# VH-VL binders against PH domain leucine-rich repeat-containing protein phosphatase 2 (PHLPP2), part 18

Target 1, 249 residues: PH domain leucine-rich repeat-containing protein phosphatase 2 (PHLPP2), of Homo sapiens (Human) (q6zvd8r785to1033)
Amino acid sequence: SHGLAEMAGQRNKLCVSALAMDSFAEGVGAVYGMFDGDRNEELPRLLQCTMADVLLEEVQQSTNDTVFMANTFLVSHRKLGMAGQKLGSSALLCYIRPDTADPASSFSLTVANVGTCQAVLCRGGKPVPLSKVFSLEQDPEEAQRVKDQKAIITEDNKVNGVTCCTRMLGCTYLYPWILPKPHISSTPLTIQDELLILGNKALWEHLSYTEAVNAVRHVQDPLAAAKKLCTLAQSYGCQDNVGAMVVYL
Below, E stands for the ipSAE of ESMFold2; O stands for the ipSAE of OpenDDE; V2 stands for 0.75 times the mean of E and O plus 0.25 times the DockQ between their complexes.

## First folded at step 13 (VH-VL; framework fv_adalimumab_6cr1)

Design b19 (from b16 with light chain D30N; at its last look DockQ between E and O 0.76; V2 from the best seeds 0.00; counts 0 for: pae E 3.9 > 2)
Fold by ESMFold2-Fast, scan of step 14:
Structure b19 (fold): chain C 249 residues (1-249), chain A 122 residues (1-122), chain B 107 residues (1-107)
Amino acid sequence: as target 1 above (249 residues)
Amino acid sequence: EVQLVESGGGLVQPGRSLRLSCAASGFTFSSYAMHWVRQAPGKGLEWVSAISDNSGYIYYADSVEGRFTISRDNAKNSLYLQMNSLRAEDTAVYYCAKDTRYMEWADYFDYWGQGTLVTVSS
Amino acid sequence: DIQMTQSPSSLSASVGDRVTITCRASRGINNYLAWYQQKPGKAPKLLIYYASTLQSGVPSRFSGSGSGTDFTLTISSLQPEDVATYYCQQYDSYPYTFGQGTKVEIK
């Protein structure tokens, strides 16, 4: 199961979208995702509608998690077409499938992201972050890469005054500074794995991983859990669009 | 079968120019980004330049920026490297290399040509 | 630029030996790493991509592992035809960079 809550901030448009499929690949797997356009609603909505279909095609071409997930992001990036030239979006996909080493009794989780949406696994009550945050503020290595490529970093900590994200789907006019290449990680699921939290930049700027896990661990209703996370972020002063999804495993 | 055949290498004096060509066959040339990679005698590999499938994106290594120009002719299935203001340190075997993707997604090289030797000396 | 450092620079081993070559990136590159084999006087040949995916037609004795900054190429049972210089390459971001190479020789 899963739950999703999205809360609009002071902005006139909600630029966060999500997808949730408890049944994927003829019921064998499950897919969850979150997309954050920051300043646009167009790309998150487009990715919400297309990215699961792309993943379904790519898992038929390869059983290797790095290969099918990298290809999913590449094809999705290209499908943005003209809209992807000036607009960009963070993208996060979580794919649960039977473990290839033991498909009858265990599952594996593959997480891939560009941008600032993150997935955090609760394993035995402890948070296990599975994503990389691609921002100038939080990733010194990405900040150095962008500087080495001679981009102008403005006083508000943005690449050419446009964005603090160093990786996104779309935004092709800022290549090679902004890249569509995702961070990909996989982990076998154990009996200690209780839940998975997907959240956007606004959620993780206001809640620590431990706070988020503790807030939802005993809620037992995915939608109520997701709403609780969004409400907590707002209570801490969040004025931006905030998105959260909780998946009980 | 994919084939990449380089030509145009040779001995050239410092400060002069040389043009390399790469003839491609066995794949849809117009669908893939192409690269030049060089190797100085007895040394390792150095990426030089890349061009997207439609020539919309072109990138150079800092060491050759402003001196080298990459281009392609999709009708002739050919890749080119125009090398101007050549220096002794440009002496290398130059390889034509095929990307598995178009330029916006930097990828690995699935096929390489045999290479053509460029020697820059007086 | 991302610096790629290989270890060792050279090695000598016997036919049938297990050979391990390491490659370190100066910053995280996830799984965006390829391994190439270059025999004397020949062009490089792709062996492995996405850190651990074996290229079609490459013998199964070759394998790759690692992620982030630390990567390994393994030849499980060295054969005479494996005498070559091996290069790692990152393709996380431009400019593409290669390791300095590891020369593998038979004793």
Scores: ipSAE 0.634, ipTM 0.854, lowest interface PAE 2.0, mean pLDDT 88
Fold by ESMFold2, look of step 13:
Structure b19 (fold): chain C 249 residues (1-249), chain A 122 residues (1-122), chain B 107 residues (1-107)
Amino acid sequence: as target 1 above (249 residues)
Amino acid sequence: EVQLVESGGGLVQPGRSLRLSCAASGFTFSSYAMHWVRQAPGKGLEWVSAISDNSGYIYYADSVEGRFTISRDNAKNSLYLQMNSLRAEDTAVYYCAKDTRYMEWADYFDYWGQGTLVTVSS
Amino acid sequence: DIQMTQSPSSLSASVGDRVTITCRASRGINNYLAWYQQKPGKAPKLLIYYASTLQSGVPSRFSGSGSGTDFTLTISSLQPEDVATYYCQQYDSYPYTFGQGTKVEIK
């Protein structure tokens, strides 16, 4: 089961979207995603509507988690077409399926992301980050890559004055400074794995991974848990769109 | 079957120009990014240049930027490398290589040509 | 640019030996690493992509492992036809870069 909360904060548009399918690929697996367009609502909605179908096609072509997740991001990026020329979106995708290769686990979790939406696994009460923050501020190696490729980093710490993200789906006019190539990680799930938290940039700017896990670990209703995370972020001063999803494993 | 055939190599004096060609078959050439990779005699591989499927994105290694020009003709299934202001250190076997994916998503090279030798010496 | 360092530069081994070649990236490249085989007088041939995925038609004695910065190519039982130079290549970002190569010979 899962719970999703999305709050506009002080903005008049909600540019965060989420994808949740507890029963995916004829009930064999589950998929969860979060998309943040920053100031655009179009790309997150396009990804919300299309990315599960892309993943469904890709899992039929390969059984390798890394291969089908990488291809899902590539195909989804290309399917944005003209809408993805000047607009971009953070994308986070989590896929849970039966793990026939690990006798200690009945399921595996694969997480892929571009941008600043993050997934955190609660394993034995401790946070385990499963994604990478693709931003100029938080990833010095990505910042150096962008500088080496001669991008202009403006005084507000944005690539060509447009975005702080070094990777996202769309924004093709800023290629190769902005890349669609995701970070991908996989882990077998065991009984120690209690829950998974997906959140956008605004959530994680206001809550540490440990604080988020502690806040929801003993909340029985995942919708209440997701709302608690967003409400905490707002109480700590968040004025931006904030989204949280809590998946109980 | 995928096949890439380079041509146009030869002996040339420093400062002169040479144009390489790569004829492609066995795949939809217009759907893939293409690359040039070179190998100096007895040395390792060095990536030289890339061009996207529609020529909208073009990249060069620092060692050749400003001197080499990559281009493609999708109607003729052909990739080209115009090499100007050649130097002794450009002496190498030049390989045509097929990317597996679109340029915004850079990937690995699943097929290579057999190469064409360029020798730059006086 | 991302520097790729292979070890060893060359090796000799007997038929049937397990051979391991390492490749280190100067920064994290997640799993965006390929391995190529180049036999004498021939073009390179793709063996491994995404660090560990075997290209179709490549013998199962080849395998790859690693992520981040440290990667290995393993030949579980060296055969005479495996005499070649092996290259790793990162494709996380341009410019794409190769390791300097590892020459494998039979004793």
Scores: ipSAE 0.401, ipTM 0.776, lowest interface PAE 3.9, mean pLDDT 89
Fold by OpenDDE, look of step 13:
Structure b19 (fold): chain C 249 residues (1-249), chain A 122 residues (1-122), chain B 107 residues (1-107)
Amino acid sequence: as target 1 above (249 residues)
Amino acid sequence: EVQLVESGGGLVQPGRSLRLSCAASGFTFSSYAMHWVRQAPGKGLEWVSAISDNSGYIYYADSVEGRFTISRDNAKNSLYLQMNSLRAEDTAVYYCAKDTRYMEWADYFDYWGQGTLVTVSS
Amino acid sequence: DIQMTQSPSSLSASVGDRVTITCRASRGINNYLAWYQQKPGKAPKLLIYYASTLQSGVPSRFSGSGSGTDFTLTISSLQPEDVATYYCQQYDSYPYTFGQGTKVEIK
């Protein structure tokens, strides 16, 4: 089960969208996603509508989690480009599937992301981050990469004045500075795994992983949990679009 | 069966030009990015250049930027590398390599040609 | 540029031995790593991609592992036909870069 909360910031434009399918791939898995277009509301919605279909196709072609996730993001990226989209979006995708390889685990979780959306697993009451933040501010290595590639970084810390993210879906014209290649992690799920939290940049700027986990691990309703996270972020001064999804495992 | 056959290598003097060709078969050439990779005698592999399926995206290693030009003719299933202002350090076996992706961005190489030797010497 | 450092530069082992080659990236490359085999006088051949996926037609004695910055190619039981130089390659970002190579010989 899952709960989703999305709250618009001061601009009253919701630029965060989410994907939640408790039944995926003939009902044997589940897929969850969060997309943040920052100031763009179109791209996140498009990804919400298309990315699961791409994933479904890719998981049929490969059993390797890194392979099908990488392909999912790249194919989705190209589709955006072909559609003439010049803007970019953060994208987070979580795929839960049966895992027969590990006798100790019935399911595996694969997480892939570009941009600033993050997934946190609550394992034994402790947060386990499963994603990477791809921004000039948060990733010095990526910052150096784009500099080495002779990107123009503006005073407001944006690649060519467009985005602070070094990996995104979209912004195809900024290749190879902006890459669609995601960070990918995979872990078997165990009895110690309680829930999964998906959140956008605004959420995690205001809540630590530990605080988020502590806030929701005793909430019985995942929707209430998600709302609580967003409300908590707002109480801490979040003025941007905030999105949170809580998946009970 | 996928085949890549390089040609055009030879002995040239520094400052001269040479054009390499790669003939592709056994796959839909126009659907994949292509690469040049070189290997100096007794040395390791060095990526040289990449070109997307539709030539919309082209990239070079710093060592060859401004001197080399990668191009392709999809109708002829051919990849080219125009090498100008050749230097002694350009001496290498040059391989054409097939990318696994049809997208503008490249990935790993699943097939390689046998290579053609370019020797730059006075 | 991403630096790829292989270890060792060369090794000699007996037939049937377990052989391990390591590759370290100067930064995280998100498992966008491939391994190639190059026999003397031949073109490189793809062995492993995405760090651990075996290319079709490659013997199962070859395996890849690792994540982040540290990767390993393993030959579980070295065979005479495995005499070659092995290269790791990152394809996370341009410019693509290779390790220095590891020459594998039979004693």
Scores: ipSAE 0.722, ipTM 0.895, lowest interface PAE 1.0, mean pLDDT 94
ESMFold2 (binder alone), look of step 13: mean pLDDT 93; pTM 0.942

Design b20 (from b16 with light chain G28K; at its last look DockQ between E and O 0.71; V2 from the best seeds 0.00; counts 0 for: pae E 5.3 > 2)
Fold by OpenDDE, look of step 13:
Structure b20 (fold): chain C 249 residues (1-249), chain A 122 residues (1-122), chain B 107 residues (1-107)
Amino acid sequence: as target 1 above (249 residues)
Amino acid sequence: EVQLVESGGGLVQPGRSLRLSCAASGFTFSSYAMHWVRQAPGKGLEWVSAISDNSGYIYYADSVEGRFTISRDNAKNSLYLQMNSLRAEDTAVYYCAKDTRYMEWADYFDYWGQGTLVTVSS
Amino acid sequence: DIQMTQSPSSLSASVGDRVTITCRASRKIDNYLAWYQQKPGKAPKLLIYYASTLQSGVPSRFSGSGSGTDFTLTISSLQPEDVATYYCQQYDSYPYTFGQGTKVEIK
């Protein structure tokens, strides 16, 4: 089961969207996602509507989690480019599927992301981050990469004045500085795994992983949990669009 | 079965030009990015150039930028490398390699040709 | 450019020995690393991709591990047919770059 909460910021525009399918791939898996367009409302919604279909096709072509996730992001990115989309979005995708390879685990979790959305697993009451933040500020290696590639970094720390993210879905015209290449992690799920939290940049700027886990691990209703996270972020001064999803495992 | 067959190699003098070809079969050529990789005698592998499925994105190593031109003809399942202003250090076996993806964001190489030898010498 | 450094440059081992080759990237490349085998006079052959995934048809005695900057290719039991030069390659960013290679011989 899952709960989702999304709250608009001061601009009163909701640029965060989410994907939740408790039944996926003929009912044997589940897919959860979060997309943040920063100031764009259209692109996150588009990804919400299309990303799962792309994933479904890719998982049918490969059983390798890194392969089908990478391809999912790449194909999605290309579709945006072909459609003439000039904007970009952060994207986080979580795929839970049966795993018979490990006798100690019935399911596996694969997480892929670009941009600033992040997933945190609560394992034994402790947070386990499963994503990577791809921004000039948070990723010095990526910052160096784009510099080496002769990108123009503006004073407000944006690539060509467009985005602070070095990896996104969209902004195809900013290749090779902006890439759709995701960070991918996979882990077997065990009895110690309690829940999964998906959150956008605004959420994690205001809540630590530990605070988030502690806030929701004893909440019975995942929707209430998600709302609690967003409310908590706002109480800490969050003025931007904030999104949170809590998946009970 | 995937096959890549390079041709066009030979002995040339410095400053001259040479055009390499790679004939592809056994897969949908137009759906994959392609690469050239070279290997000087007794040395390691060096990536040379890449071209996306639709030629929309092209990349070169600094060592060949401005001198080499990669191109493809999807109707002929062929990859090309036009090499101008050849230098002694360009002497190598040149391999065409198939990418596992189609876009400018290329991936690893799952198939290689047997290579064609280019020798640049006075 | 991303520099790939392999170690050792060459090694000699006996049949049945465990062989380990390391590759270090000058910066983090996640798991965007491949291993290739090249026998004398032949084209390279893909062994491992995404750092640890075995290519179809490759013997199970080959394995890859690592993420970030440090990677390892392991041959659990060296066979005569494994005599070759092995290369790591990053495909995280252009220009793609290879390690200098590791020549593996049988004693």
Scores: ipSAE 0.410, ipTM 0.793, lowest interface PAE 1.7, mean pLDDT 93
Fold by ESMFold2, look of step 13:
Structure b20 (fold): chain C 249 residues (1-249), chain A 122 residues (1-122), chain B 107 residues (1-107)
Amino acid sequence: as target 1 above (249 residues)
Amino acid sequence: EVQLVESGGGLVQPGRSLRLSCAASGFTFSSYAMHWVRQAPGKGLEWVSAISDNSGYIYYADSVEGRFTISRDNAKNSLYLQMNSLRAEDTAVYYCAKDTRYMEWADYFDYWGQGTLVTVSS
Amino acid sequence: DIQMTQSPSSLSASVGDRVTITCRASRKIDNYLAWYQQKPGKAPKLLIYYASTLQSGVPSRFSGSGSGTDFTLTISSLQPEDVATYYCQQYDSYPYTFGQGTKVEIK
């Protein structure tokens, strides 16, 4: 089961959206996603409506989780068409499936992301980050790549004054500075794996991984857990769009 | 069954032009990004240029940008490289390479042609 | 630009030996790494993509490992037909770059 909370804060739009399917591909697996358009609501909504169908097609073409996740992001990026020319979105996708090596006895979790939405797994009470933050501030190697490709980094720490993200779906007019190729992480799930937290940039700017896990670890209702995360971020001063999803494993 | 056949290589003087062609068969050419990769004699591989399936995105290595033009004709299943202002350091075997998906930039190259030799010398 | 450094530049080994070739990227490239085999006078042939996934038709004695910056190609039992130069290639970000190559010979 899952719970989702999204709060506009002091902003006039909610530019965060989420995807949750506890039963995916005829009940074989589950998919969860979070999308943050920063100042646009169009791309997160489009990804929310389309990425599960793209994933369904790609898992039928390959059993390799790196392959089908990378292709899901690249196909979804292409399908944005003209809407994705000047607009971009962070994207985070989590897919749980039976382990193909022994499908009767275990599940695997594959997480892929571009941008600044993050997934954190609670394993034995400890946070395990499963995503990479693609921002100029938090990824100096990505910052160096963008500089080597002769992009202008403005004083507000943005690529050509547009975004702090070095990878996104969309923003195709800024290629190759802004890339759609995701970070992909895969791990087998065991009894120690208690829950998964998905959150946008604003959530993780206000809560540490440990704080987030501790806040929700013993909350029985996943919707209450997700609301607790967003409320806690707001109590720490968050005024921006904040989104959280808690998935019980 | 996938086949890529390069042609148009030869001996040319510096400052002159040459056009390479690559004839493709055995796959839906119009659905894939295509690349040129070169190898100077006795040296390693160097990526040169890429073109997306619909020519909407085109990329060049810094060493050739402004001098080389990649293009494709999907009706003829053909990839081209127009090489202008040739220099001695452009001497290499030029390979036509197919990527594995229809994306507008390169992934990795699952099929390569046999190569065509370009020699630039006085 | 991401620089790809291979080691060793060349090696000699006997038939049946286990051979390892390493490739190091100057920046983290996750698992966006491919390996190619090039025999003399021939075009390169894809062996491995996404660091560890074997291309169809490639013998199972070839394997790849690594992520981030450090990658390894392994030939578990060297055969005479494996004499070639091997290249790694990153495709994490533009421009896509190759290692300098590792020449493998039979003693």
Scores: ipSAE 0.284, ipTM 0.743, lowest interface PAE 5.3, mean pLDDT 89
ESMFold2 (binder alone), look of step 13: mean pLDDT 92; pTM 0.939

Design b21 (at its last look DockQ between E and O 0.78; V2 from the best seeds 0.00; counts 0 for: pae E 4.5 > 2)
Fold by ESMFold2, look of step 13:
Structure b21 (fold): chain C 249 residues (1-249), chain A 121 residues (1-121), chain B 107 residues (1-107)
Amino acid sequence: as target 1 above (249 residues)
Amino acid sequence: EVQLVESGGGLVQPGRSLRLSCAASGFTFSSYAMHWVRQAPGKGLEWVSAISDNSGYIYYADSVEGRFTISRDNAKNSLYLQMNSLRAEDTAVYYCAKDRYSEWADYFDYWGQGTLVTVSS
Amino acid sequence: DIQMTQSPSSLSASVGDRVTITCRASRGIDNYLAWYQQKPGKAPKLLIYYASTLQSGVPSRFSGSGSGTDFTLTISSLQPEDVATYYCQQYDSYPYTFGQGTKVEIK
């Protein structure tokens, strides 16, 4: 089961959206995603509506997690077409499926992302980050790449004044400074794996991984858990769109 | 059966121009980015240039920028490299290489057999 | 540009030996690394992509591993037809760059 909370904060738009399918691909797997358009609502909604169908097609073409997740992001990026020329979105996608190659493990989890949405797994009560933050502030190697490619970094720490993210779906006019190639991680799930937290940039700017895990670990209702995360972020001063999803494993 | 066949190589004097062609078959050419990669005699591989499926993104190695022009004709399933102001260090076998994806160039899953360009005296 | 450094530059091994070639990127490239085989007088051929995924038709004795900056190509049991130069290539970002090559010979 899952719970999702999204709060606009002090903005007049909600530019965070989420995807949740507890039964996916013949009822055998599950898909969860989070998308953050920063100041646009259009691309997160497009990805919310389309990305699961793209994944469904790609898992039928390959059994390799890296291959079908990379393809899912690249195909989804291409399908944005004109809508993705000047607009972009952080994208985080989590896919849980039966692990037929390992009889000791019943399921595997594959996480792929561009941008600043993050997935954190609670394993034995401890946080395990499964995503990479693609931002100028938090990824010095990506920041150096963008500078080497002679992008303008404005005083508000944005690529050409547009985004803090070095990877996104969309923003095709800023290629190759802004890339759609995701970070992908995969792990077998075991009895120690309690829950998965998805959150946008605003959530993780206000909550540590440990704090988020501890806040929700013993909350029985995943919707209440997700609301607790967003409320905590707001109590710590978050005024931006904040989104959280809690998936109980 | 993917096939890439390069042509247009030969002996040419420094400062002159040469145009390479690559004829593609066995796949939907218009769906994939294409590349030129070269190999000087006895040396390793050097990426030269890339062009996206619709020519919307074009990239060059520093060593050839301003002198070489990559282009494609999707109706003719053909990739081209116009090489101007040739130098002795441009002497190499030039390979046509197919990207795995369109628009966002990736690794090269198929290569042609190459065409030799010799720039001398 | 991302510098790709292979080691060793050359090696000789006996048929049946396990052969290991390493490739180091000058900055993190996640898993966006390919390995190519170039037999004498032939064009390069893709062996491995995404660091560890075998291309269709490549024998199972070839394997790849690594992520980030350090990568390895392994031939579990060297065969006479594996005499070639092997190249790694990063495709995380332009310009794409290759390692300098590793020449593999039979003793």
Scores: ipSAE 0.379, ipTM 0.778, lowest interface PAE 4.5, mean pLDDT 89
Fold by OpenDDE, look of step 13:
Structure b21 (fold): chain C 249 residues (1-249), chain A 121 residues (1-121), chain B 107 residues (1-107)
Amino acid sequence: as target 1 above (249 residues)
Amino acid sequence: EVQLVESGGGLVQPGRSLRLSCAASGFTFSSYAMHWVRQAPGKGLEWVSAISDNSGYIYYADSVEGRFTISRDNAKNSLYLQMNSLRAEDTAVYYCAKDRYSEWADYFDYWGQGTLVTVSS
Amino acid sequence: DIQMTQSPSSLSASVGDRVTITCRASRGIDNYLAWYQQKPGKAPKLLIYYASTLQSGVPSRFSGSGSGTDFTLTISSLQPEDVATYYCQQYDSYPYTFGQGTKVEIK
């Protein structure tokens, strides 16, 4: 089960969208996603509508977690380019499927992301980050990459004054500085795994992983949990669009 | 079956030019980025150049920038490397390599058998 | 440029031995690393991509691990046909760069 909360900030446009399918791939799995277009509301919605279909096709072609997830992001990126989208979006996908390879685990979780959306697993009451933040500020390796590639970094720490993210879906015209290559992680799910939190940049700028987990760990309703996270972020001064999804495992 | 066949190698004097070709088959050539990788005798592998599926993006190693030109003809399923102002250090087996992807550029899933270029006085 | 450093430069082992080759990147490259096998007088062949994914048709005795800066290629049981030079390659960013190679021989 899952709960989703999205709250518009002062921008009066909701640039965060989410994907939640408790039944995926003929009911044998589940897929969850969050997309943040920052200032763009169109792209996240497009990804919300298309990303799961792409994933479904790719998981049918490969059983390798890294392969089908990487391809999912690539294909999605290409589709955006073909549609003439010049803007970019952060994208986070979480795919839960039966794990036949590990007898100790019934299910496996694969997480892939570009941009600033993040997923946190609550394992034994502790947060386990499963994603990577691809920003000039938070990723020195990526910052060096784009510098090595002779990118123009503006004073406000943006690639060509467009985005602080070094990896996104979209922004095809900023290739090769902005790449659609996701961070991908896979983990077997255990009895110690309680819930999964998906959040956008705004959420994680105001809540630590520990704080987020502690806030929702004892909430029985995932929707209430998601709302609580957003409300908490706002109470801490979040003025931007904030999105949170809580998946009970 | 994917097949890449390089041609055009040979002995050439320093300062001269040479054009390499790579004939591709067994896959949709126009959908993939292509690369040249070279290997000097008894040495390791060195990436030389890359070109995206539609030639929109081109990259060179610093060692060949300004001297080499990568191009492709998708209608002919062919990749080319025009090498100008050749130097002794350009002596190598030149491999044509297929990228896994089109625009993204990734790892090389298929290689040709290579063609030898020898630059000597 | 990203420097790729392999270790060792060469090794000799017996048939059936476990062989380990390491590759270190000068900076983080996530899992965008490939391993290639080049037999004498032949073109390189892809073994591993995304650091740990085995290419189709490659024997299961080959495996890759690692992320970030440190990577490992392992041959669980060395076979005579595994005599070759092995190369790591990063495809995180241009220019693409290779390790210097590891020559594997049989005793």
Scores: ipSAE 0.087, ipTM 0.695, lowest interface PAE 4.1, mean pLDDT 92
ESMFold2 (binder alone), look of step 13: mean pLDDT 93; pTM 0.937

